# Designs tried in a protein design chat: VH-VL binders against StAR-related lipid transfer protein 7, mitochondrial (STARD7). Part 11

Target 1, 216 residues: StAR-related lipid transfer protein 7, mitochondrial (STARD7), of Homo sapiens (Human) (q9nqz5r112to327)
Amino acid sequence: FQSSGVQHHPPEPKAQTEGNEDSEGKEQRWEMVMDKKHFKLWRRPITGTHLYQYRVFGTYTDVTPRQFFNVQLDTEYRKKWDALVIKLEVIERDVVSGSEVLHWVTHFPYPMYSRDYVYVRRYSVDQENNMMVLVSRAVEHPSVPESPEFVRVRSYESQMVIRPHKSFDENGFDYLLTYSDNPQTVFPRYCVSWMVSSGMPDFLEKLHMATLKAKN
Below, E stands for the ipSAE of ESMFold2; O stands for the ipSAE of OpenDDE; V2 stands for 0.75 times the mean of E and O plus 0.25 times the DockQ between their complexes.

## First folded at step 5 (VH-VL)

Design e01 (framework fv_satralizumab)
Fold by ESMFold2-Fast, scan of step 5:
Structure e01 (fold): chain C 216 residues (1-216), chain A 121 residues (1-121), chain B 107 residues (1-107)
Amino acid sequence: as target 1 above (216 residues)
Amino acid sequence: QVQLQESGPGLVKPSETLSLTCAVSGYSISSGYYWSWVRQPPGEGLEWIGYIYYSGSTNYNPSLQGRVTISRDNSKNTLYLQMNSLRAEDTAVYYCAREGYRSSWDYFDYWGEGTLVTVSS
Amino acid sequence: DIQMTQSPSSLSASVGDSVTITCQASQDIRNYLNWYQQKPGKAPELLIYAASSLQSGVPSRFSGSGSGTDFTFTISSLEAEDAATYYCLQDYNYPYTFGQGTKVEIE
């Protein structure tokens, strides 16, 4: 049960064990870059690049886990609330595994070209561990070849875990989102700055508003 | 229209606990928004204390070192601030305020009139 | 914590003058900045949010500009009722932090 009262400490990201600490320089440390009302945002460098892996810990008490989960899975609704989406469609569904392959085309801030992603998404509701999980990663698909119109993102991973405070159908939950991609940009510092100051915060706030509107 | 009104003891002694009340009218606090407390020492600037979200989650300014608790009573449509281990530096006008938002931008769109709390021996 | 520095601490001007107040953040806050007006004995009132967006009902003589670390608040033609202390606030990260205030006096 969630404790009554206020957390005096922001919850730290719950990372998996990532190997031997004696391997010097192998693991990078998380740094907090934003502490907003609904979420906290951390980043850590991806070794050998000018890019970062991002982690978000968020808490909502005004929507249910199921509503938040379903809004993210609803591709038609996302095209309505996410102004950066140019195209978002399911290319293929695997009935046996439940996996879906999607093609997602999104605006990037001027002067960067729009990016497209081909990725496989798998989601599950785990009643035994009281959590909902959404995982995505870039793949290749013959129906969606690379086009000169968009910059293809080849490296993309996203994982979200939603943990109810009570139940899947009662208001209140925490979520942990871990995200990374390589947008293949000649402006990596600008892209990182945009992601932290605009891209991620705007996305998360719009997602929350979309969930509230879907509730009503 | 939305109105907020603070009330409290006015004078408290060092090391005691401060309890303040904010009565809200014109909007149900259980229906939305963040509700914050902000203070202002006499002749000085403003300091954000913390918030409570309409369903109960809270966040506090780390400078107050675990001395503060914000709570609400939905049936009375009322917000509360409790601050322990009071010092002379806690002397201030205390405001409650509603935090509106647009996208990721937050702002205080309604304020109470403020209540002066003097911490003196 | 993000530190907000306002300049000047006080100014005196005549009705009809244009006055400018600046606010500097210790780090890049993009456009996550609000401006408030506080008249003596009263609560602060929101004038501008998102650095440059005028709150509904606020007179058009008030404006804001800037992004990143440097922000400006302008009153284009000062009115007698504008005598007040003005505060900037960053809403980029918790804890929210205010500038120390600029007192605007008439005459």
Scores: ipSAE 0.006, ipTM 0.486, lowest interface PAE 11.2, mean pLDDT 84

Design e02 (framework fv_satralizumab)
Fold by ESMFold2-Fast, scan of step 5:
Structure e02 (fold): chain C 216 residues (1-216), chain A 121 residues (1-121), chain B 107 residues (1-107)
Amino acid sequence: as target 1 above (216 residues)
Amino acid sequence: QVQLQESGPGLVKPSETLSLTCAVSGYSISSGYYWSWVRQPPGEGLEWIGYIYYSGSTYYNPSLQGRVTISRDNSKNTLYLQMNSLRAEDTAVYYCAREGYRSYWDYFDYWGEGTLVTVSS
Amino acid sequence: DIQMTQSPSSLSASVGDSVTITCQASQDIRNYLNWYQQKPGKAPELLIYDASNLETGVPSRFSGSGSGTDFTFTISSLEAEDAATYYCLQDYNYPYTFGQGTKVEIE
């Protein structure tokens, strides 16, 4: 390949349908809360709560889409690079669909107790649309009942779309991550402040470094 | 300047509970990092015991799980290690250590000087 | 648990010699391998992190290499102050596990 002078700016996440100014908007607008070199972070209120749904738009030019995607799917490696993980186990795998049910236990900042999540994740590589998708959501599973040791998170959704700049195996891509959960905390404002200032930024930085490390 | 300093009883009988302290200065233990305990029997190698994260969550080496408790007192900026069912094989120098970052991965960047614990009558 | 095997258990060399010790992991640990130096009566000190990166303040005669399961630590020109026991540590997964140690003596 040759050097390119063409630059495209990533589109901002939409909170409402464009061109329908007279329509009732049912979803709240995104508010940008962080603008860093490699990613932008937005949030919007979850109706009826003091909690937020988060959205990240990020760009990396030093790792490939496939490396970034695979690092997120590697549960053993995730336990190594994600300092907040106490436990991360695949408890069930559906051979036909490729869906996995995981049990994830994670630290929360003091004075909050550790949380555990039981969630299903599904991923796909879409060759025709040149994208990779990873989605997760909380579920109930009989093998993992609630424990007094941890606060069970019942509302959790994570969706990530990775779009290569060139190919899945060449450096450069954009990603869009949408995330929400309800940690059932009596300190929701503290939790939100921690998530924006430390939780989410630190996670994304460590994920990037883990991907760089896996490259070699 | 982060400093860690262990202290303990020196000599412990098998019927007693081992209690060690690690005084931390130069950094608040409630502000971050994993805080670990590592031991070394005389003339032998190093064994990682476990950690406490700044949030209070702990993990113990499965070889010692059920015998070890790691705790902290944030107001005193102090870490603790308690071990029961002591045997002669638990005789070792015990270190506390902080897991730091250089490339977003943890390794031990600060160690205490160690405290020798002898298990015998 | 991941097992770490060091060799040799001990060696004796002269000032100016090149010394090499190895560390083998029972499974792929990528580059998650640290090397520590321990002098008698002292706590271990980090020399090399992430298999090949020299810690700040550590002399350039120390180096590390390797990835996956096979790792090497080298002292290119042995000094008298290098008499110590050297340990590898995998920090790929919990529980963290150390090698048995290699004692380096000056003859």
Scores: ipSAE 0.000, ipTM 0.423, lowest interface PAE 15.8, mean pLDDT 82

Design e03 (framework fv_satralizumab)
Fold by ESMFold2-Fast, scan of step 5:
Structure e03 (fold): chain C 216 residues (1-216), chain A 121 residues (1-121), chain B 107 residues (1-107)
Amino acid sequence: as target 1 above (216 residues)
Amino acid sequence: QVQLQESGPGLVKPSETLSLTCAVSGYSISSDYYWSWVRQPPGEGLEWIGFIYYSGSTNYNPSLQGRVTISRDNSKNTLYLQMNSLRAEDTAVYYCAREGYSRSWDYFDYWGEGTLVTVSS
Amino acid sequence: DIQMTQSPSSLSASVGDSVTITCQASQDIRNYLNWYQQKPGKAPELLIYKASNLETGVPSRFSGSGSGTDFTFTISSLEAEDAATYYCLQDYNYPYTFGQGTKVEIE
C-alpha cells in the first residue's frame, strides 16, 4: 500500500515528556523507564506520594486504528483475551453523551488481593483532526458499592489518543496513553513495581495479539 | 524483489567522518519497517548500530550514541549512516537491514551485501 | 544492556551428527530471540524467530526452543552446507545484542 498525500509523523514524545524547560518548576520531569520494541514508557512522581503518572507511546503497522480501537471497546472480547479479567460489565449507558459506566474486576498477582474499578468511559472518533480518543476515570455508582471481597480503586484516570499514519481503516498508527493515580489512593509500592515491570508490558502485548486475531 | 545495497569510501583516516549510503529497491522506505545498520569487525561478531523507523524516529546503540546519525531521503529511497571521530576499532563490514516489528515478523528479513570500511592512516 | 552468551564458541562434527548450541540472556527476554546463520563473505540469514518458529524456506532439521533466559538451537542431522557461524539475537530491549557466535565446522 501507498498512502496519498504527505505522511504526518508527530514528534516522538521523548523530547517533550522527559523535561519541561518551559515549566515554572512546579511539574516533575518525565523519566524513561522502558524502551521496548513496540512502545516507550515514561513515569513521573506525583508530588507528596510514592505513586507515579505513566505515559506510553506505541506504534503498530500491522493493524488498523479502527481494529485496535474496537478491540478495546468490546467488553465481551476483552474477557476472552485478558486472562486477568474476573468481571467486566456495562452498568449504565448515557445515549445522549455516549458515556458508559463499567464495573471491572481484575486479578492481581499473588499475594495481592483482586481489585475492582467503577469507571466512566467516553470515546470519540475525530474525523477533522484524524484521531480517536478514549478517556476513562473512576466514579462512584449506587449499583456497585464497595465489597470486602475486592479492593476498590478510587483513583483512576486514563486517556488514549490514537493517530493514524494514513486512515482509520489502513494499517499503521501511533498511540499515546497517559494514566495516573491520585495521592488519596492506598496502593502498595510492590503493586507499583509489578505494574511497570510485568503488568503493563504484558497487557500491551496481549492487546496487540488480540487485535491481530480479531482481524483474521 | 526487495534489495538493499550499501556503498561508501572503503578507506577512511582516523578522526575523519564516515558517510555510508544504502540504496533500497523494490520497497518504499516510507511505507513501513525499521531500517537498521549492523556492523561486523573482520573475524568478529555482529554489533547493532541503530535504526530509523519509516516515520523518521531513530534509536542508537548507547555505545555509539553521540557519534552516529542515521537519516533517510524518501524521494531517493535511500538510507544514510554518518559516524564521526573514527578510530581503527571502527574497521568493519557495515550492513543495512530491514526489520519488522509485529509479533509475526519481528526480525531482520532483508540484508544488504555489506560494505567494508577500513580505518587506517 | 542485555548480555547474550553463546556456547560453545566453536565445534567440529561429521555429516549426519546432531549438534546443539546454547544461548543465555542476562535477564528475562521472554521469547524475543532470533537465530541467524552466516556463511563466509555473506550477510546473516534468518533461520529461527521468536525462539522456536522456523522461517519459511528453512530446512526442518533446524529447530529452536527455550524462553526467559535459556535457549537452544539444534541441527538434527548436519549437512555439509551447514558449515557456518550461528548467532543468537535478543530484540526484547534496545540496544539489540547478539551472542558472540558459534562456528560450526565439518570434519
Scores: ipSAE 0.006, ipTM 0.502, lowest interface PAE 9.7, mean pLDDT 82

## First folded at step 11 (VH-VL; framework fv_pozelimab)

Design k1 (at its last look DockQ between E and O 0.33; V2 from the best seeds 0.00; counts 0 for: pae E 7.4 > 2)
Fold by ESMFold2, look of step 11:
Structure k1 (fold): chain C 216 residues (1-216), chain A 119 residues (1-119), chain B 107 residues (1-107)
Amino acid sequence: as target 1 above (216 residues)
Amino acid sequence: QVQLQESGPGLVKPSETLSLTCTVSGGSISSHYWTWIRQPPGKGLEWIGYIYYSGSTRYNPSLKSRATISVDTSKNQFSLKLSSVTAADTAVYYCAREGYSFWDYFDSWGQGTLVTVSS
Amino acid sequence: AIQMTQSPSSLSASVGDRVTITCRASQDIYNYLGWYQQKPGKAPKLLIYAASSLQSGVPSRFAGRGSGTDFTLTISSLQPEDFATYYCLQDYNYPYTFGQGTKVEIK
């Protein structure tokens, strides 16, 4: 008699991110750029730019998955804790599918012009598979044409999967975030460094703090 | 305020195992990252490694083959064992806690304990 | 491992002086740098995190600057309690590494 006796390591995003190829057929590897106490960060070059796709695997033990999920959906609360937001509005909501179209206008580091995004998002709680899912992608919407005030980002996608350690209403969960955009204007390399030094870490810290405060 | 206090023998013979315990008061050990750092006399600081409350550990590669960090949540303590010590391991040993920022700064430190490795 | 080169190794100064300490990283560490103060026989104390963020309870005469590979700690008007050794720490990647220290002595 033989038993396997072997447990896999905790799931690392590497199995899902290794071996992806760009549209040119060249393999571009996921590079781990941070391994911090609450999250791991990877990035992969976007073909034809000096920009990256990002992937985060993170853990929180002091807030619930439901609180974390709901804080990300609350656009009025987002405007209070995210000082980079100029405008964030729900333009349209499809009650049947639960999809929403949003217009998001945000500061970018000097000297970049502010950017705006029109994106559709969907979110769901999958009780059978014990996870919560948030997905977004850039779209065009006739009610929100491009404006000369902002640079429209046309290539944007975000996906987050949240898995509770216990239940959706008890502290503790893991999440996997995949994020990319192409802001389309010449983007100084110090602004790419800004994503690692301030952009992503500051967003994740502010989101955690906002989630913790919403728990009260 | 969280308080940390190192304890253990101040004298260890070469080739033996250095064993230290950090006692945490004023906060729960099971909710943070807990770190050992050492400082040889008259020299700089060296990060040894940490333990996360779930049991996950990470070590300085220079010490990984000899260092073990463990946690005892029932006593609110975490410990360092360093095997096969030499005179080069003589140092003040500090335990420390990480803050709530994403930056891994150490917001609370023990007072330090000198461990001398000598025959 | 990321090497942190701190300068000067020591300096002498008088109360009221402006003091500047530098720290250089062997690679880009973005803003993942902290500054610590250590007095003889005491544990280090956090002053600055994220290169420029002042820790709660630390006097405003302490200021951190820099990003990438070059960082400075400035004390705008040295006080008697500021005579100590100062360390930078990078927390960008493991193993975390300290500079060798800068001793600030009374002239």
Scores: ipSAE 0.036, ipTM 0.596, lowest interface PAE 7.4, mean pLDDT 83
Fold by OpenDDE, look of step 11:
Structure k1 (fold): chain C 216 residues (1-216), chain A 119 residues (1-119), chain B 107 residues (1-107)
Amino acid sequence: as target 1 above (216 residues)
Amino acid sequence: QVQLQESGPGLVKPSETLSLTCTVSGGSISSHYWTWIRQPPGKGLEWIGYIYYSGSTRYNPSLKSRATISVDTSKNQFSLKLSSVTAADTAVYYCAREGYSFWDYFDSWGQGTLVTVSS
Amino acid sequence: AIQMTQSPSSLSASVGDRVTITCRASQDIYNYLGWYQQKPGKAPKLLIYAASSLQSGVPSRFAGRGSGTDFTLTISSLQPEDFATYYCLQDYNYPYTFGQGTKVEIK
């Protein structure tokens, strides 16, 4: 995959001083984990847990916001470019709100079992404020009971904000992705690094490439 | 197959500006990140910086104030300028191409060119 | 800058020997580590990327392992063409930094 077309300097986080308070009342601030060509990755610990919340600030200049946004909404297309996807289906759609409930099953690093997510997805295009938003949150759904085949992830949140440099249909935008989940396991140290070492960077790269491919 | 070749003066006087050019053949520089790396005689390697074909650059902080990398897409070349050189800047200078990955590795190298800083 | 420390600085070995080189990072760099081979008068050659991924065309006797701060390059059976200097490189954060190198010499 090519990593071309991205500006060298991703946007700076605006709220890097945000944090949580640990049990001792100490503020847990955002920590920069990675400064790469395409994005900056930040994390902060989730109070009372061994987990982290992640933020990715990135920018692209070779695809449009709309293209990038639409690729993320296309579950069928994602099955083609994301090899980690075992299953990805929309199980319910709310006509009024436009929200969708999805069942997502994904591979995890060996030797961990695959995980499945049931989550609601909602998106919006704000023309007035020139931004796109995609939000996902874990939910329970009676038609998707737990299976012994997969480990159910019950805590999952993802938010992406896309801000065009110019317009939704011209190349160039910044994005902020906020992500947290509880994969229902205590990761060994080498596994904890999975999100940073391959998970997030690989996902973003593949998403970008998928977007480039889709527009052609 | 892409090939890289460094060119420039092998001798530079102290306080002057070192100037090197890397010529890329067998491929276009309109992709990838193009990097300069140097190696003092008998010593290890030092990353200098890179340039993207669009002109985006990043430098080693140790050299940022003195190093300038530029690209000429029309000539399929990118260049390094290092100002105010001293004997410490004597090294073999390599140009290299970064591979396509979120792991940044150098898959193609020039043969290197020795630049000696001496009066 | 992240410091990369290799050990040993040099070693002597015979053809057929198992050789292990270690690289330690001053901080967690996850798997953002590469290994390079350099022969006298030549540019470095990529052997391993992402700590353990073998570069195309590199013999399988080369293996990279490790994550976090400690990494190893292993040559399972040293060949005559393997006598060279080896460098680790972290590409986790800028500036990219190399280890000081390990020279593998003929015993």
Scores: ipSAE 0.274, ipTM 0.731, lowest interface PAE 2.1, mean pLDDT 89
ESMFold2 (binder alone), look of step 11: mean pLDDT 91; pTM 0.926

Design k2 (at its last look DockQ between E and O 0.52; V2 from the best seeds 0.00; counts 0 for: pae E 7.4 > 2)
Fold by OpenDDE, look of step 11:
Formats: C-alpha cells, structure tokens, sequence
Structure k2 (fold): chain C 216 residues (1-216), chain A 119 residues (1-119), chain B 107 residues (1-107)
C-alpha cells in the first residue's frame, strides 16, 4: 500500500471545547502543544492539580493497525526497543476478562529517580466498529509492594483508540491516545517539559520504528 | 553517503511556474522526509515544505497555495513547483533531507540552485 | 508561525575569541532548536540539534545551550574556519522557521 500525493494530517480533536472549570470559573480547554509529522499533541490542566491530561491525535500510513497494536502488547519486544524500560513484566493474567496486571519500572530524566507503575491493561478488537482499544489504569497489587528504590506512580491512565483507514491488515490508521499520570514530582514544569521535549515524541517515534522493524 | 543535487531553470518569468528537481544519490528516498528550503540573495532561510516518500506533504502556509512538492521513487527524485512567481521568489533553492528521528534537523543538503525571476 | 530572533545580526571577532550568539523564540519551543553554519556560496551545515546536542563531526568548541525561549550558541575559541553566518532553526512546530542569521566577521 502506497499513499497518493494527498496530504495526510492527523485527526483533529472533535471536542476542543471540552474542559474543566478551575476554581476561578475559567474554562480549561484543550490546548495544542505540538503539531508534528505524525501527531498533534494536546493538553489540558487537571482541575485542582498542577498536572495535565494529554491527548495525541496521530496517523500512520506505512504500518497496519494490527502491527501497531501488537507491538504495544508485546512487553518483551518493548524491552528491546524502549531503553527507558528497566522492568516490564506481566504479574497476573485473567483469562476470563483478558486483563493483565503489569509492573513497569522506567527511567526518568536525571536527576529524578526511576518510577514504577503497577497497572492493569485491557485491550479489545472491535470488528464491528472497526477499531482497536488499549486501556491501562494504575492499580495496587499485593505482590508488588512499594520499594524505596523507585517512586511509585499511583495515578496513571492511558487509553488508545486505533481506527483503521481501511482494515486492520492494511496500512493506514488514525489513533487517539489519552494519557495522564502523576509522576510524583516536585517540579511540575520539569515533567511537562520532559513530556513534550522528549518523552512523548521519542516514545511515539520509537514505537513507530519498532512497528516498522517488526513487520520486516 | 547521501548526496542531493538540485536541477532546473535558473531563470523564470513572472507569473510562470518555477520547477525544480532534486536528485538523490547514494541512498534511497524510500525513507526520510525530503525538504525544500530557499534563501533570497543576502537574506535568511525559509522553509518551503517537505514530502515523505509515501507522498505525504506539508507546506509553509505562506507558500501553500502556490507550492507543490512531488516524489518519484523510481527516479529517486523529488520536485518543487512554485506557481505565479514574482521577483520575491528569486532565491537560492536548496533541497535537503531531514534526519530520521523525532528531531527534525537537516543533515544533508544540496549545493543549492539560484532561480531568478525576471522578465 | 513561531518567530526566531537572533542577536546580534553581525559581530566582529578575532581568532581565539569567545563568541556568543543568542536566539529567542516567540514562544516556548523547549529544546527543539538547531544551529546551522553557512559559508558564502555553500549550503547550511548542521552544528547543533536539540538545543545542545553536538552534531557528529562538529568541533567541541561549539556548544549550544538553552531551553524554552532563549538559546545560545557559543564558540569557545574562534578559529579561522568559523567565520560564517549562523542560523538558529526551530523545529518545534510547523512551519519551521529560521532566525535572521548572525554574521561572524574577522576583526
């Protein structure tokens, strides 16, 4: 599959006007942070916090939805292409629901300590609606107690919806990633800066490259 | 090592279409983003736009209505067309390759070709 | 479009001098800034990317610093081959935009 000379743009947020009201009654709407080749990054402040929720509207034309989807599920493969991963393990699987509990330890920018996440992930393929969904949410698990070695991130949510341009097995899709976490930093600006300057763009780029590599 | 070379007429009449081709050698254009940049004599640099090997393009809004970038993978070339040119479009035109990461730097450049718009 | 303002537009220096060029962005561009060197009749050459990362093959006397809106290129000890025009480039958002340039001339 090869795209024609048509300019492709990441999808636009449908609800740009959605937001919260701060304590002063000011509407906190989505703000575009980045407009890059493959994605647009949006953010909005989380009411009552110094944190942001992020949305990424992205598109690819050179990989299939299934390939992109599968790479994200492959924890062992991720450990190979994501250098920030210190540990990534599935600690529990529920065969009925398909949910998995994962322990994820990741490097943070110096001089910040590494962070660890315990989260449940669930994924689904909706053939009828032609979409794939990945959802992650922080949880506590008795087999993964907090350690003084890492800073535990207790608030974490990630949702990705993948919508094929054609089919799951043909190149081309749009995706929406919604992401928020509390990395427990004293320097919120540092977190935002890191996320925008390297975290998100680097991750997405590496994910894309990993997907391209995996299909070959 | 990848090499880029611009080619095309050095003189274009006003209101006509400027047409340039960049030939890539030493590597395939089936990756990376391929960019056009111009520099009026004695002035700074202006980003025109890019094309991905798949055909996806992006343009400077200042030139979007007049600029068209295309790619020919079979010839390992990409081209720029700029319609309705005026004297303001007189410049050295460079083709360049963007790096293959999320840092959008230009790691390879052509030598540039002067295009003069004159009657 | 993001505006990039360089300072100074030109400067005169001697071999061995420390030279500093500044670039200011009209908005926060984090570390999405590159520095290029251009000699007469030649294409620009990448020196620094990501505000502070030295491009392979570039002498260590070149250093980029800054984040947000204010950036600097420093040449610790100017060499004869360093007399050129320097440009900053923001690659944070499209359209990519260059500074107006800083010409470094021999004193």
Amino acid sequence: as target 1 above (216 residues)
Amino acid sequence: QVQLQESGPGLVKPSETLSLTCTVSGGSISSHYWTWIRQPPGKGLEWIGYIYYSGSTRYNPSLKSRATISVDTSKNQFSLKLSSVTAADTAVYYCAREGYDFWDYFDSWGQGTLVTVSS
Amino acid sequence: AIQMTQSPSSLSASVGDRVTITCRASQDIYNYLGWYQQKPGKAPKLLIYAASSLQSGVPSRFAGRGSGTDFTLTISSLQPEDFATYYCLQDYNYPYTFGQGTKVEIK
Scores: ipSAE 0.559, ipTM 0.811, lowest interface PAE 1.2, mean pLDDT 90
Fold by ESMFold2, look of step 11:
Structure k2 (fold): chain C 216 residues (1-216), chain A 119 residues (1-119), chain B 107 residues (1-107)
Amino acid sequence: as target 1 above (216 residues)
Amino acid sequence: QVQLQESGPGLVKPSETLSLTCTVSGGSISSHYWTWIRQPPGKGLEWIGYIYYSGSTRYNPSLKSRATISVDTSKNQFSLKLSSVTAADTAVYYCAREGYDFWDYFDSWGQGTLVTVSS
Amino acid sequence: AIQMTQSPSSLSASVGDRVTITCRASQDIYNYLGWYQQKPGKAPKLLIYAASSLQSGVPSRFAGRGSGTDFTLTISSLQPEDFATYYCLQDYNYPYTFGQGTKVEIK
């Protein structure tokens, strides 16, 4: 990253070597589907489904990396700014490793049933490599069995890497988000279209606004 | 209330460089995206490109080889240079600010300045 | 680049009429569509963003609808001050592109 006031060039996702193959061994490629001032969005098909894995490269110059990092970790604040959240609780916390298990219940667009996630997350600030990392993956947890009230998402993973333009406490950073979600239920094609038209952009906008309004 | 004002020569000779400056008043240039848009007489609008105050730029590919947008934060100004002009570059040139919202709409516009490229 | 095609190129209508202008994108742009009004000798003015969101200070007689490739701007009760040319703009991918315009003349 450059240390000040110059053009930053986003990395392109590697399309051919990430281990995503269809049943015939054919590699899937990343397709750019949005190119906006704040972010670029790519997707690639998940083989055997009508679903996609998503990758976002984004940049903000009006908030600090630490603000952006902390807002994503603050579950009480998330419940205040994200109206789709029905429930978001830390089920188990290991302060030594920084790992947490969460139960997240969220609305989906009508007529879809609400979905729930049980996931472990880890997060770190890597001073040596000048980045912050947030990683999440779906898990099973004995304290949160499946309920007929919600559709359990079993295949969920998310990774975000945040790189400052200057420091963690000065405005300006780039981030790279990789996200996939594969519910084991028929997923209507209009919900895939909704993800691009509303779901992902609205989440990113709300996250940005919440970061602007948050205390460090 | 932010105001934008275009300035520059109204007549440019073919093959020369068109140079325009937009002066921002009633607000700071230091937090927004700043855009140039043009409209040939009797025709529609064409997006030229933007600059973010940090120096990040984007250009319409049809103009990328000839267009340069720059910012001078100390003067609260941003500028357009368009090289190797022809009669097809005759247009009203607008400077505009993008809103704070996600959707890249243009919430403030200059009055526009006509630039004529004469043979 | 994404082509935006407006229809009609021009129209005439009476005060009080319901007027509909259409805009078609050459590919799926979801809801990344804005509508602008331009009066002669003036800069364009934003009416609608995100296909259907009304900009502050714009009269409620203006309404935007659509998603995907087909979009409409409707003026429910045309007023004399609505004489103008209307442009759609896609802000889905760079370069951002405008439609060619629809001139609305009021009799």
Scores: ipSAE 0.037, ipTM 0.617, lowest interface PAE 7.4, mean pLDDT 83
ESMFold2 (binder alone), look of step 11: mean pLDDT 91; pTM 0.928

